# VHH binders against EG45-like domain containing protein 2 (EGC2): the designs that were tried, part 15

Target 1, 105 residues: EG45-like domain containing protein 2 (EGC2), of Arabidopsis thaliana (Mouse-ear cress) (q9zv52)
Amino acid sequence: AQGKAVYYDPPYTRSACYGTQRETLVVGVKNNLWQNGRACGRRYRVRCIGATYNFDRACTGRTVDVKVVDFCREPCNGDLNLSRDAFRVIANTDAGNIRVVYTPI
Below, E stands for the ipSAE of ESMFold2; O stands for the ipSAE of OpenDDE; V2 stands for 0.75 times the mean of E and O plus 0.25 times the DockQ between their complexes.

## First folded at step 13 (VHH; framework vhh_gocatamig_d2)

Design t1 (at its last look DockQ between E and O 0.07; V2 from the best seeds 0.00; counts 0 for: pae E 13.8 > 2, unsure alone 64.8 < 65, placed apart)
Fold by ESMFold2, look of step 13:
Structure t1 (fold): chain B 105 residues (1-105), chain A 124 residues (1-124)
Amino acid sequence: as target 1 above (105 residues)
Amino acid sequence: EVQLVESGGGLVQPGGSLTLSCAASGFTFSDYTLAWYRQAPGKKRELVAGIYSGGYTVYMDSVKGRFTISRDNAKNSVYLQMNSLRAEDTAVYYCARVESWSDEWSDEGYFDYWGQGTLVTVSS
């Protein structure tokens, strides 16, 4: 599946799915992926394919595996709201908004 | 010590424009997401606009097309350009360093740091 990703800063300990959680490679998802909380615990492999605007070298070329722990509330201009720790694996955090491919695992 | 100082508020007529500014100190400004919130008398505080460390911007629906958030990392400052002002925009505007975008926001300590606020009044 293809979509857009943004990121959020720590802490990640409070989330919709778990109340409290300690993982750092995590993601919040928009309503279409949230499915009234059924998304909690799902895992995706995410790869950056570029920034949504002109930004040279937005992608690192790596993938990251993330667990859905949260609902991405407004403001959320992506399908995935990756933890900063997860985002930085696949992209330069200065890009802010990237296009991604995400695959269920 | 982290400090955020808002300025630029005042009295304007409907349809007018105003630029708010926020000077930040005590942290590495370029690493953080900044936001403007507002609170009208008797209403809950609401997110107006946010700007990611990378420059991407978000807005509440009622201000899209009228307000523009921007940042100047060299001046450690964030701005809110407010155009086509309406009576509903009357509020105290706060600059904040955002703790987390995905957490529930409230009036009671959701924010990491925020300023004293600057009053914007839209009235004839």
Scores: ipSAE 0.000, ipTM 0.172, lowest interface PAE 13.8, mean pLDDT 80
Fold by OpenDDE, look of step 13:
Structure t1 (fold): chain B 105 residues (1-105), chain A 124 residues (1-124)
Amino acid sequence: as target 1 above (105 residues)
Amino acid sequence: EVQLVESGGGLVQPGGSLTLSCAASGFTFSDYTLAWYRQAPGKKRELVAGIYSGGYTVYMDSVKGRFTISRDNAKNSVYLQMNSLRAEDTAVYYCARVESWSDEWSDEGYFDYWGQGTLVTVSS
């Protein structure tokens, strides 16, 4: 699927789905993906396909696998709220908001 | 051995309140989602409320705003605060350890352990 991704800053230790955790490649998802928490533990492979707004060279060309651990809290400006760690794998954090393809894995 | 022991059930009048408790043992409590189910006479067991290890809560529609599920990891306990009780809330309430959530909300198949249950009767 295609959508938009934003990111949030650490710490990632706590989330709606899980207590104290060590994983840093995690994602909060919009309500349609969250499904009242049933999305907890699902994994997606995410790829950047461009900047949402005017920003040159937003994408790194890499992909990242992320685990759903939370819902994207309002205000939510993306379908995926990636951890900063996950976001920086696939994009320049200065872009802020990117277009992504995400595939269940 | 995994054990879940419910308590707090009883007879209450409509509009009354009741708090159920569940004491858990035999597993790392903080790692698991806990839930309350209920089964009324002649009806299937249904999921009432769930609380993830991270604290996110889910409720069946009919209890939203009236029931509150919470957990105390230090006490290995999960609670169900029930307010504004109705006759339709009459059931045996079970505490359950949830193995995993499926893609669809279901009344069955989410839990791998549950307690003996505690009866809640709402009657005038």
Scores: ipSAE 0.021, ipTM 0.325, lowest interface PAE 6.0, mean pLDDT 89
ESMFold2 (binder alone), look of step 13: mean pLDDT 78; pTM 0.787

Design t2 (from n3 with D100Y; at its last look DockQ between E and O 0.06; V2 from the best seeds 0.00; counts 0 for: pae E 15.8 > 2, grease 25 > 24.2, placed apart)
Fold by OpenDDE, look of step 13:
Structure t2 (fold): chain B 105 residues (1-105), chain A 121 residues (1-121)
Amino acid sequence: as target 1 above (105 residues)
Amino acid sequence: EVQLVESGGGLVQPGGSLTLSCAASGFTFSDYTLAWYRQAPGKKRELVAGIYSGGWTVYMDSVKGRFTISRDNAKNSVYLQMNSLRAEDTAVYYCARVEYEWSDEGYFDYWGQGTLVTVSS
């Protein structure tokens, strides 16, 4: 699926899904993906396909696998709220908001 | 050794209430998602309710508003408060540990012996 991704800063240890988790490649998902918590533990492979706004060379060309650990709280400016660690694998954090393809894995 | 032991099942009249308990041992309880599943005679096992380590809960549609899942990490226990019970709730209820994910099909890595809940007038 295609959507938008933003990121949030650490710590990532606390989330709606997991009281304590040490993974750094994690994601919060918007309500349509959250499915009332059923999304917890699901994994997605995420790829950057461009910046949402005018920003040159937003994408790194890499992919990242992330685990759903939370929902993206409103206001949510993306379908995926990636950890900073996950976001920087696939994009320049200065872009802030990117267009992504995400595939369940 | 991972162990899950259910209790609290029994016979109850429609509209009645029942609380199921599950005592867990053999693992770091607070790190895991726990769930209640049920299986009625001749039917597939189905997810009733789940509670993640972070406390988030999920319910099957037919029990929303009637059932409440909770956990007490200090007691290594998970509970299912069942109110407004219906005949259709009759089933063997299983406590389950879920390491990664669950499904309505009943995926889980450990479960108990089950406790029978019979709702009948």
Scores: ipSAE 0.021, ipTM 0.368, lowest interface PAE 5.0, mean pLDDT 89
Fold by ESMFold2, look of step 13:
Structure t2 (fold): chain B 105 residues (1-105), chain A 121 residues (1-121)
Amino acid sequence: as target 1 above (105 residues)
Amino acid sequence: EVQLVESGGGLVQPGGSLTLSCAASGFTFSDYTLAWYRQAPGKKRELVAGIYSGGWTVYMDSVKGRFTISRDNAKNSVYLQMNSLRAEDTAVYYCARVEYEWSDEGYFDYWGQGTLVTVSS
């Protein structure tokens, strides 16, 4: 599937799905993916395909595997709110808002 | 059809107060974040205040302590109480339905027609 991703800063240790959790490659999802918490524990492989605006070299060319641990509690300007640690694997954090392909795994 | 109708704008002296109202229809109001934006002549539209579906609020720095956003889900309405008004608050104020993170222009938001607030003496 294709969508938009943003990121959030650590800490990630408190989350809607698990209370306290220790993984750093994690994601919060917006309401259409959240499904009243049924999304918790789902895993996705995420690849950056570009910034949502003109940003040179937004993508690293790598993929990252993330676990859903949270929902987006603010107005969610993306389908995926990746941990910063996950986001930086696939994209320059200065880009802020990227387009992604995400695949269930 | 999504409709957002602002009201309550007018002319007020510095230090005065106004309450803006926004009546919403055409969507499940309680599911959405609502916001007030404003646009002064020659400026870009900017976020003033927002209120999540659960009641949490966000304010721009210059209005903190002076403005209060609130919502009444039973009346499908969102409000902006503006106190201690200043000349710099002069703008057209817009009610918006927000699905994405806060920004000056909003991303894929729905907007009302606006209500003019003029602060001068």
Scores: ipSAE 0.000, ipTM 0.113, lowest interface PAE 15.8, mean pLDDT 80
ESMFold2 (binder alone), look of step 13: mean pLDDT 81; pTM 0.819

Design t3 (at its last look DockQ between E and O 0.56; V2 from the best seeds 0.00; counts 0 for: pae E 10.6 > 2)
Fold by ESMFold2, look of step 13:
Structure t3 (fold): chain B 105 residues (1-105), chain A 122 residues (1-122)
Amino acid sequence: as target 1 above (105 residues)
Amino acid sequence: EVQLVESGGGLVQPGGSLTLSCAASGFTFSDYTLAWYRQAPGKKRELVAGIYSGGYTVYMDSVKGRFTISRDNAKNSVYLQMNSLRAEDTAVYYCARVEDYEWSDEGYFDYWGQGTLVTVSS
């Protein structure tokens, strides 16, 4: 599936799904993916396919595997709110808002 | 071994307040989402409020601004502060541990308490 991704800064230890957690490659999702909390613990493989605006070389060409730990509360400018650690694997953090392909794993 | 015990229900006048408590045991409380559901006579059980292990809260529309869910992980307890009570809030209130975090009317949960009755009447 395709969508938009943004990112958020650490710490990631407290989230909607978990009171504490230690993974750094994590994601929050918006309502259409949240499924009333059923999304917690799901994993996705995410790949950047470009910035949502004109930004050269936004993507690294790599993929990242992330665990859903959070709800991306409105206003949520993306379908996925990746941890900065996860975002930087697949994209230049200066791009800020990217298009992605994400696949359940 | 998993137990959820509700308390704090009673008779209250419209506009009044109650605090419901739920004491949990038999599991690592801080790892789980907790919720309050209610069931009025002859009606389906419905979600009132939920609180994720991380502290994020959700509410049904009719109780927003009147009810507050909270948790105390040190006491293995979840609470529901109910203000500005109305006759329509009359129901048996259940504390639940939520397995897959669904907030629909039927809820996806693996354990319930025995319930505590709240009656709002003049």
Scores: ipSAE 0.006, ipTM 0.226, lowest interface PAE 10.6, mean pLDDT 81
Fold by OpenDDE, look of step 13:
Structure t3 (fold): chain B 105 residues (1-105), chain A 122 residues (1-122)
Amino acid sequence: as target 1 above (105 residues)
Amino acid sequence: EVQLVESGGGLVQPGGSLTLSCAASGFTFSDYTLAWYRQAPGKKRELVAGIYSGGYTVYMDSVKGRFTISRDNAKNSVYLQMNSLRAEDTAVYYCARVEDYEWSDEGYFDYWGQGTLVTVSS
């Protein structure tokens, strides 16, 4: 699927799904993906396909696998709220908001 | 050994309130999703409420606004506060440890207790 991704800063230790977790490649998902918490633990492979706004060289060309640990609370500016660690694998954090392809894995 | 022990069930009038408790042992309580489900005579088991280790809660539609699930990790306990009880809430209520909530809409339960009977009747 295609959507938008933003990121949030550490720490990532606590989330709606997991009271304590040490994974750094994690994601919060928008309500349509959250499915009332059923998405907890689901994994996605995410790839950047461009910047949402005018930003040159937003994408790194890499992919990242992330685990759903939370929902993206409103106002949510993306379908995926990636950890900064996950976001920086696939994109320049200065882009802020990127277009992504995400595939369940 | 994993153990879940429910308590707090009983007879209550419609509109009444009841709090169920579940004491857990034999596992790292804080790492798991806990849930309450119920089964009425002649009916299938149904998930009532669930609470993730991170604190997110889920409810079946018919109990939203009336029931509240909570947990106390320090006490290895999960609770179900039931308000505005209805006759249709009559069932045996079970506390369950959820191994993987993603497996189904009701989750995958690997352990549950003996249950506690809740009877709502005039």
Scores: ipSAE 0.531, ipTM 0.818, lowest interface PAE 0.8, mean pLDDT 92
ESMFold2 (binder alone), look of step 13: mean pLDDT 79; pTM 0.806

Design t4 (at its last look DockQ between E and O 0.13; V2 from the best seeds 0.00; counts 0 for: pae E 13.9 > 2, placed apart)
Fold by OpenDDE, look of step 13:
Structure t4 (fold): chain B 105 residues (1-105), chain A 123 residues (1-123)
Amino acid sequence: as target 1 above (105 residues)
Amino acid sequence: EVQLVESGGGLVQPGGSLTLSCAASGFTFSDYTLAWYRQAPGKKRELVAGIYSGGWTVYMDSVKGRFTISRDNAKNSVYLQMNSLRAEDTAVYYCARVESYGEWSDEGYFDYWGQGTLVTVSS
């Protein structure tokens, strides 16, 4: 699927899905993906396909696998709220908001 | 308007049990982490137990094995079952809503809390 991704800053240790965790490649998902928490533990492979707004060289060309651990509260500026660590794998954090392809894995 | 209303506090003897309840309204209850924290006279507020929207629970070390936090999303309620109560458990207990999941801090963990309910453990 295609959508938008934003990011949030650490710490990532707390989440709606889980108690204390140590994973850093995690994601919060928008309500349509959250499904009242049923999305917890799902994994997505995410790839950047461009910047949402005017920003050159937003994407790194890499992919990242992330685990759903939280939801993105409204107003949510993306379908995926990636950890900063996950976001920076696939994109320049200065872009802020990116277009992504994400596939269940 | 977000509201949290605690109940169930009271006087109990050491070794006794008590169940606290918190009725929540004004928000999508199932989306949020709920928690109990307590404050004894002259002491700082401390997190007692938390329950995530996914059902995971956390406890302070001193209450592990004695206290159980649970939630009923259908009733918009969170509970704290307290067993084997000790004098040191005496405090005002507050129900709290956690706004941010990724920004846990001692000061900013809770965004809403109730009026509190007094628990006194004394012989």
Scores: ipSAE 0.035, ipTM 0.277, lowest interface PAE 5.7, mean pLDDT 89
Fold by ESMFold2, look of step 13:
Order: structure tokens, then C-alpha cells, then sequence
Structure t4 (fold): chain B 105 residues (1-105), chain A 123 residues (1-123)
């Protein structure tokens, strides 16, 4: 599926799904994907397809596999709120706001 | 088949306490958000409390600080601890499985509930 991704900074240890968790390649999801918590533990392969605005070389061309651990509460500017560690695998963090393809795995 | 079985209702004095239990079967309990709803005579069914699969909770305003929802995924059970009970808490309490994302302040789409357990608060 296609959507918008932003990121959040560490620490990622507090999360809606698990309270305390230790993984670094993780994601919070907006309400349309949250499904009243059923999203917790789902995994996606995510690839950057460009910035949402003019930003040269926003994408690295790599993919990242992430686990849903959190709900992206207001303010949430994306469908996916990737951990910074996951975001930087697929995109320049200065881009901040990117378009992505995400696929269940 | 999905089943939700409530228990623990009864007659209690104002200011008293009661613990409701809901035993679940027929689905992967740890994947679902569970909720307690209640319906008093002549009133609409209303959300009392909900608990996400990850353990986060939501409460209606009138029960905050008095009621506590909890879950035990190993026992496929959800509980409602009710303290400082008031006459207006008198209702049939239902355990429900919530599948649609709706707002917790709404009667969200749920795909199953139990038969209910009556709580009566009177002097």
C-alpha cells in the first residue's frame, strides 16, 4: 500500500503496544491502520518513493522491515511514524516527510 | 465460535466494590481490544472502559478514578474492578470484542458481546 511517513526520535522504549520494548526498527501507525490495537506486532517492509515536497535524493533505495509497536497520536503527520533508526535506512532524515510503499511481511 | 461470558455481577451498597470478569474463547484473545459496555433501563448502551491488545486503557469520564479495566492474556480474560459504586452505576454490564476502529467515545462497531451481568447499587 502507499502512504506518507514521518519519524520520531529515540528512545523507543515506551510504546502503546508493549509498554516497554527494546527493538529499534519500529513504527507507530495512524488511526486508520491501528485497528483498535490489532496492528500491534504486525510487520511491514517499507520503501521510500520520494519526499512529499521538493527534496533532492530523499530516498536511499533500500528497504527496512519494521514492527508496529505504537499508535501515532496527534499530532501525527503520516500514516507511518517510523523510528528514526528505521527512517534513516530508507531516507535522508532531513527530508522529514516522505512517501512510502509498505507491504505486510 | 466467539464466546464472551461475563460474571461477578450482584447487589452492592453505595460506596462498595465489585469485580466483573469476562472469559473469552473462540478467537486469538491477545490480538483484540476488549471493552466493557453498560446499559441502564431506559438508556442507551454506553462504553464504560476499553483495553487495547497492548494494555493501554480508556475510560468514560464518570468512572475515571473509580473503575479499572485489566486483562490477562494467559487466561483469556478481561476484568472490571469497580470501586466507590454509586446508584447511577446500576446497569447490565457487557463484555465486548471491538473490531472496528471507531472513536472510543462512540458505540463503536463490535462484532460480539456476551449476555451481560447485572450490577445493582442500592441502599
Amino acid sequence: as target 1 above (105 residues)
Amino acid sequence: EVQLVESGGGLVQPGGSLTLSCAASGFTFSDYTLAWYRQAPGKKRELVAGIYSGGWTVYMDSVKGRFTISRDNAKNSVYLQMNSLRAEDTAVYYCARVESYGEWSDEGYFDYWGQGTLVTVSS
Scores: ipSAE 0.000, ipTM 0.145, lowest interface PAE 13.9, mean pLDDT 81
ESMFold2 (binder alone), look of step 13: mean pLDDT 79; pTM 0.801

Design t5 (from n3 with V98Y; at its last look DockQ between E and O 0.05; V2 from the best seeds 0.00; counts 0 for: pae E 14.0 > 2, grease 29.8 > 24.2, placed apart)
Fold by OpenDDE, look of step 13:
Order: structure tokens, then sequence, then C-alpha cells
Structure t5 (fold): chain B 105 residues (1-105), chain A 121 residues (1-121)
């Protein structure tokens, strides 16, 4: 699927799925993906395909595997709220908001 | 105006303890994630510990078990209790607030002036 991804900063310990969690490559998902918590534990491979706004060289060309641990809290500016650690694998954090392809794994 | 003011730094011997404080003002303190960063001479600034608005914490590996971050919403303050200090902990320690904006300086947009911690025998 295609969508938008933003990121949130550490600490990543907070988790609607697991309470305190220690993984760093994690994601909060928007309500349509969250499915009332059914998404907990699901994993996605995420790839950057461009910046949402004008931003050159937003993508690194890499992919990242992330674990759903939370929902994207309002205001939610993306379909995926990646951890900063996950985001920076696939994109320049200065881009802020990126277009992504995400596939279940 | 958002302000963060650190205090509590100083000279301490290895194995000693120190408590840093950060007094915040100019915003609804309880709504924000706070963190302590440090920067040693010639090194990049690094996250030491963070604390969510809800009190959830995270630590860099090298300080786990030795440092404790906490917050007092009633006092608009965040603290860093540092125990078993090591020479490698020597740095300027900064208090930071997470801002929901895209920052060139990273992930926290508001910083204090810093407080120097020197661990030396």
Amino acid sequence: as target 1 above (105 residues)
Amino acid sequence: EVQLVESGGGLVQPGGSLTLSCAASGFTFSDYTLAWYRQAPGKKRELVAGIYSGGWTVYMDSVKGRFTISRDNAKNSVYLQMNSLRAEDTAVYYCARYEDEWSDEGYFDYWGQGTLVTVSS
C-alpha cells in the first residue's frame, strides 16, 4: 500500500499495544490500519518513494522493517508514524513527511 | 516564551552522584516530552534520557542502571539523577523539549543553556 509517513522522536517506550516496549524500529498507524488494536504486532516493510512536499533527495533508497506498537494519535499527519530511528533509515528526517510504500511482512 | 533552565552541574569524583534539574516555563509542561542530552568536547550531542508526558522513560545504553530521568509536573521540572558517574560522563548536559515541528537541529526544538558536569579524580 501507499501512504504518507511521518516520525516521532524518542523515547519510544510508550506503546498502546504493549505498554512499555523497548524496540526502536516501531510504528504507530492511523485508525484505518490500527483496527482497534488488531494491528498490534504486525510488521511492515517500508520504502520511501518521495517527499510529500518539495524536498530533493528525501529518500535513502533503503527499506526498513517496523513493528506496529501504537496508533497514530491526533493530530496524525501520516498513515504511518514511524519512529525516528525507522524514518531515518529510509529518508532524510529533514523531509518530515514522505510518501511511502508499505507491505505486510 | 518557552524557556528551559538547567542547574545542578559541577565537579564530581568518579563513582559520585549528581542531580540535574531543568526548570521549564512558557508552555503546558505536562503535555510535552522532555529529555536530557549531553555533549562532550569534540563529540556530537547525544540523547541521554527521555521522558514522555505520561512518564515513560528511555535511556541510552551506557547510562542504564546509573541514571534516572524523572519529572514533576507540579513544578514544571525534569530531573536527571546520575549515580556511579564515570569520566566518560563528562559533558555539558542540556534539557530539551520535544516540538511537533520539523527541526534542523534534530528532534527537540527547545533547549536550555546547558550545565557542565565534570567527572574527574
Scores: ipSAE 0.006, ipTM 0.229, lowest interface PAE 11.7, mean pLDDT 89
Fold by ESMFold2, look of step 13:
Structure t5 (fold): chain B 105 residues (1-105), chain A 121 residues (1-121)
Amino acid sequence: as target 1 above (105 residues)
Amino acid sequence: EVQLVESGGGLVQPGGSLTLSCAASGFTFSDYTLAWYRQAPGKKRELVAGIYSGGWTVYMDSVKGRFTISRDNAKNSVYLQMNSLRAEDTAVYYCARYEDEWSDEGYFDYWGQGTLVTVSS
């Protein structure tokens, strides 16, 4: 599947799926992926395919595996709201807003 | 024994308001995320709103600006204030506890019996 990703800063310990959680490679998802809460605990492998605007070398070429822990709260400017720790694995955080491919695992 | 008991449902006119309550027992209430779901006849349950243990909230797009979820940890209770009610809000409303343990599907692990909200017309 393809979509837009943004990121959020730590802490990640509070989430819609769990009261308190300890993972750092995590993601919040928009309503169409939320599936009435069934998205909680799903895992995706995510790869950056470019910035949403002209940004030189936005992607690292790596993938990251993330766990869905949250509903992406307004203002949600992406299909995936990756933790900063997860985002930095696949992209330059200065890019801010990237296109990604994400695959269930 | 974990229990979630909803109350406050009833018959209301379009544009009206209701407050739903959920009384919880059998677990450390302040540690858990709670949510309200609803199910209309012939439809699947859908998330309405959730509230984290620390008070943070999330809402479905269709209810934003009209519904407010809150909790009172001293009373082990979760509330849903429902304003500007519409016919499409007619449903059985369920209080649910988010699963606190890791699982492959991420289910809510406990549900109440529900409270019926009927919006005339």
Scores: ipSAE 0.000, ipTM 0.159, lowest interface PAE 14.0, mean pLDDT 78
ESMFold2 (binder alone), look of step 13: mean pLDDT 81; pTM 0.815

Design t6 (from m1 with G55Y; at its last look DockQ between E and O 0.05; V2 from the best seeds 0.00; counts 0 for: pae E 9.2 > 2, unsure alone 63.5 < 65, grease 25 > 24.2, placed apart)
Fold by ESMFold2, look of step 13:
Structure t6 (fold): chain B 105 residues (1-105), chain A 121 residues (1-121)
Amino acid sequence: as target 1 above (105 residues)
Amino acid sequence: EVQLVESGGGLVQPGGSLTLSCAASGFTFSDYTLAWYRQAPGKKRELVAGIYSGYYTVYMDSVKGRFTISRDNAKNSVYLQMNSLRAEDTAVYYCARVEDEWSDEGYFDYWGQGTLVTVSS
């Protein structure tokens, strides 16, 4: 599936799915993906396909595997709210808002 | 050593109420997500409600507004308040400790013995 991704800064330890958790490659999802909490624990492989605006070399060309641990509280600025650690694997954090492909794994 | 003990089931008439309780032991209760599942004869188990260690709650569509899950970490207990009961709610209800992910049919490691809820005239 294709969508938009943003990121959030550490710490990631407080989350809706698990309360306290230690993983760093994690993601929060917006309402349609959240499915009233049923999304918790799902894993996705995520790849950057570009910035949402004109930004040179936004993507690293790598993928990252992430686990859903949280929802993205409204107003949510993306379909995926990646941890900063996950975002920086696939994109320059200065891009801020990127287009992604994400695949269940 | 993980133990989950359900109680509070019984026979009620349609429109009635019951409160189910689950007492847990053998693990750090506050670290885990707890859930109630149910299974009627001849049917697959289905998720009724869940409560995360962060207190976010999940409900199946048919019970929203009628059932409320809660937890008391000081008493290592999880509860299901069931109001406006219907015949279709008749099932054995199971308390479960949820690992990292959910399934609709309850692929979970740890289950209680179940408590029977019968809704009939």
Scores: ipSAE 0.006, ipTM 0.265, lowest interface PAE 9.2, mean pLDDT 82
Fold by OpenDDE, look of step 13:
Structure t6 (fold): chain B 105 residues (1-105), chain A 121 residues (1-121)
Amino acid sequence: as target 1 above (105 residues)
Amino acid sequence: EVQLVESGGGLVQPGGSLTLSCAASGFTFSDYTLAWYRQAPGKKRELVAGIYSGYYTVYMDSVKGRFTISRDNAKNSVYLQMNSLRAEDTAVYYCARVEDEWSDEGYFDYWGQGTLVTVSS
């Protein structure tokens, strides 16, 4: 699927799925992906395909695998709320908001 | 604007074959999972087949071995080859773009107008 991704800063320890968790490559997902918590533990491979806004060289060309640990709380400016650690694998954090392809794995 | 346009439906005899086509536009086709689903009169819509962006495929049990979903990213098209058609395959077939690939039957955000497939002797 294709959507938008933003990121949130550490710590990533608190999550709706697990209460406390220590993984760093994690993601919160928007409500339609959240499915009332059924999404907990699901994994996506995420790839950056461009910046949402005007920003040159937003993408690194890499992919990142992330685990769903939370829902994206309102206001949610993306389909995926990636950890900063996950976001910076696939994109320049200065871009803030990126277009992504995410595939279940 | 996202658009999906199905074609290829028609009347066929049991045991016959038919190929459905779906032409997509308004989005980066190669980045999305596409699917075919069908709805018979008085029945719920059901997922027939899906094909991921990486060409991984899924099928409902009743069509395995008979139907084949494929895609041509260069043509922004997805196809459903239906062989050994049965009366119970009679339905309106819809092409859909999948938003949530984790859903049991897929979460579709866009679908076409549908194409009728009638299997009857």
Scores: ipSAE 0.021, ipTM 0.322, lowest interface PAE 6.0, mean pLDDT 89
ESMFold2 (binder alone), look of step 13: mean pLDDT 79; pTM 0.806

## First folded at step 14 (VHH)

Design u1 (from m1 with Y52W; framework vhh_gocatamig_d2; at its last look DockQ between E and O 0.68; V2 from the best seeds 0.00; counts 0 for: pae E 11.8 > 2, unsure alone 63.4 < 65)
Fold by OpenDDE, look of step 14:
Structure u1 (fold): chain B 105 residues (1-105), chain A 121 residues (1-121)
Amino acid sequence: as target 1 above (105 residues)
Amino acid sequence: EVQLVESGGGLVQPGGSLTLSCAASGFTFSDYTLAWYRQAPGKKRELVAGIWSGGYTVYMDSVKGRFTISRDNAKNSVYLQMNSLRAEDTAVYYCARVEDEWSDEGYFDYWGQGTLVTVSS
């Protein structure tokens, strides 16, 4: 699927899914993906395909595998709220908001 | 050995309140999602409420605003506060440990013996 991704800063503990968050490559998902918490533990492979706004060379060309640990709390500025650690793998954090392809894995 | 032991069930009048407790042992309680299920005679088991290790909670629509699920990790316990009880809430209530990844086929790997809640005038 295609959507938009933003990021949030550490610490990543605590999350809605997990009291103790051990992984750093994690994601909060928008409500339609959250499915009342059933999304907890699901994994997605995420790839940047461009900047949402005017920003040159937003993408790194890499992919990142992320674990769903939270839901995107309103206001949601993306379909995926990636950890900073996950976001920086696939994009320049200065871009802020990116277009992504994400695939369940 | 994983164990879940429910308590607190009983007979209550419509509009009454009841608190169910579940004592867990045999696993790292704080790492798991816990839930309450119920099964009425002749009906399928249904999820009543769930509480993730992170504290996220869900409720079935019919109990929203009336039931509250909570957990005390220090006591390895999960609770279900039931207010404004109705006749249709009558069922055996089960405490369950929920698998990390939910599926449509099932949500739990362990559950207790259950405790009967009867709502009747």
Scores: ipSAE 0.683, ipTM 0.859, lowest interface PAE 0.6, mean pLDDT 93
Fold by ESMFold2, look of step 14:
Structure u1 (fold): chain B 105 residues (1-105), chain A 121 residues (1-121)
Amino acid sequence: as target 1 above (105 residues)
Amino acid sequence: EVQLVESGGGLVQPGGSLTLSCAASGFTFSDYTLAWYRQAPGKKRELVAGIWSGGYTVYMDSVKGRFTISRDNAKNSVYLQMNSLRAEDTAVYYCARVEDEWSDEGYFDYWGQGTLVTVSS
């Protein structure tokens, strides 16, 4: 599946799915993926395929595995709202807004 | 042993209010999503409201604005405040712990015994 990803800064400890949680490679999802909370605990492998605008060398070429822990409420500029720790694995954080491929794992 | 015990049901006139309580034990309450379901005679059990461990809530359309789900992690309890009750709200109400993922039909390993709410003129 393809979509758009943004990121959010730590702390990630307070989340819709778990109240408190300690993982750093985590993601919040937009309403189309949230499924009334059914998304909580699902894991995705995410790969960056480019920035959504003109940004040279946005992607690192790596993948990251993330767990859904949160809901990204409107306004939400991505299908995935990756933790900064997860985002930086796959992309330059200065890019801010990237296209991704994400697959269930 | 996981236990969920509902209370607070009863007979109420249309337009009245009730507060349902669910006391939980045998697990780390603050880590889990909890939900209220209801089942009227001859009907399938249906989701009424859910509250995630982080406090996010969802409601079925027919109760939105009238019912409020809340939780008190210090008391290991989840509540359903029901206002402006209607005859259609008559059902046995069940508290449930959501195990791995949310279900529309409410089939879970851990359910309370239920508390009857009757709304009758």
Scores: ipSAE 0.005, ipTM 0.223, lowest interface PAE 11.8, mean pLDDT 82
ESMFold2 (binder alone), look of step 14: mean pLDDT 79; pTM 0.791

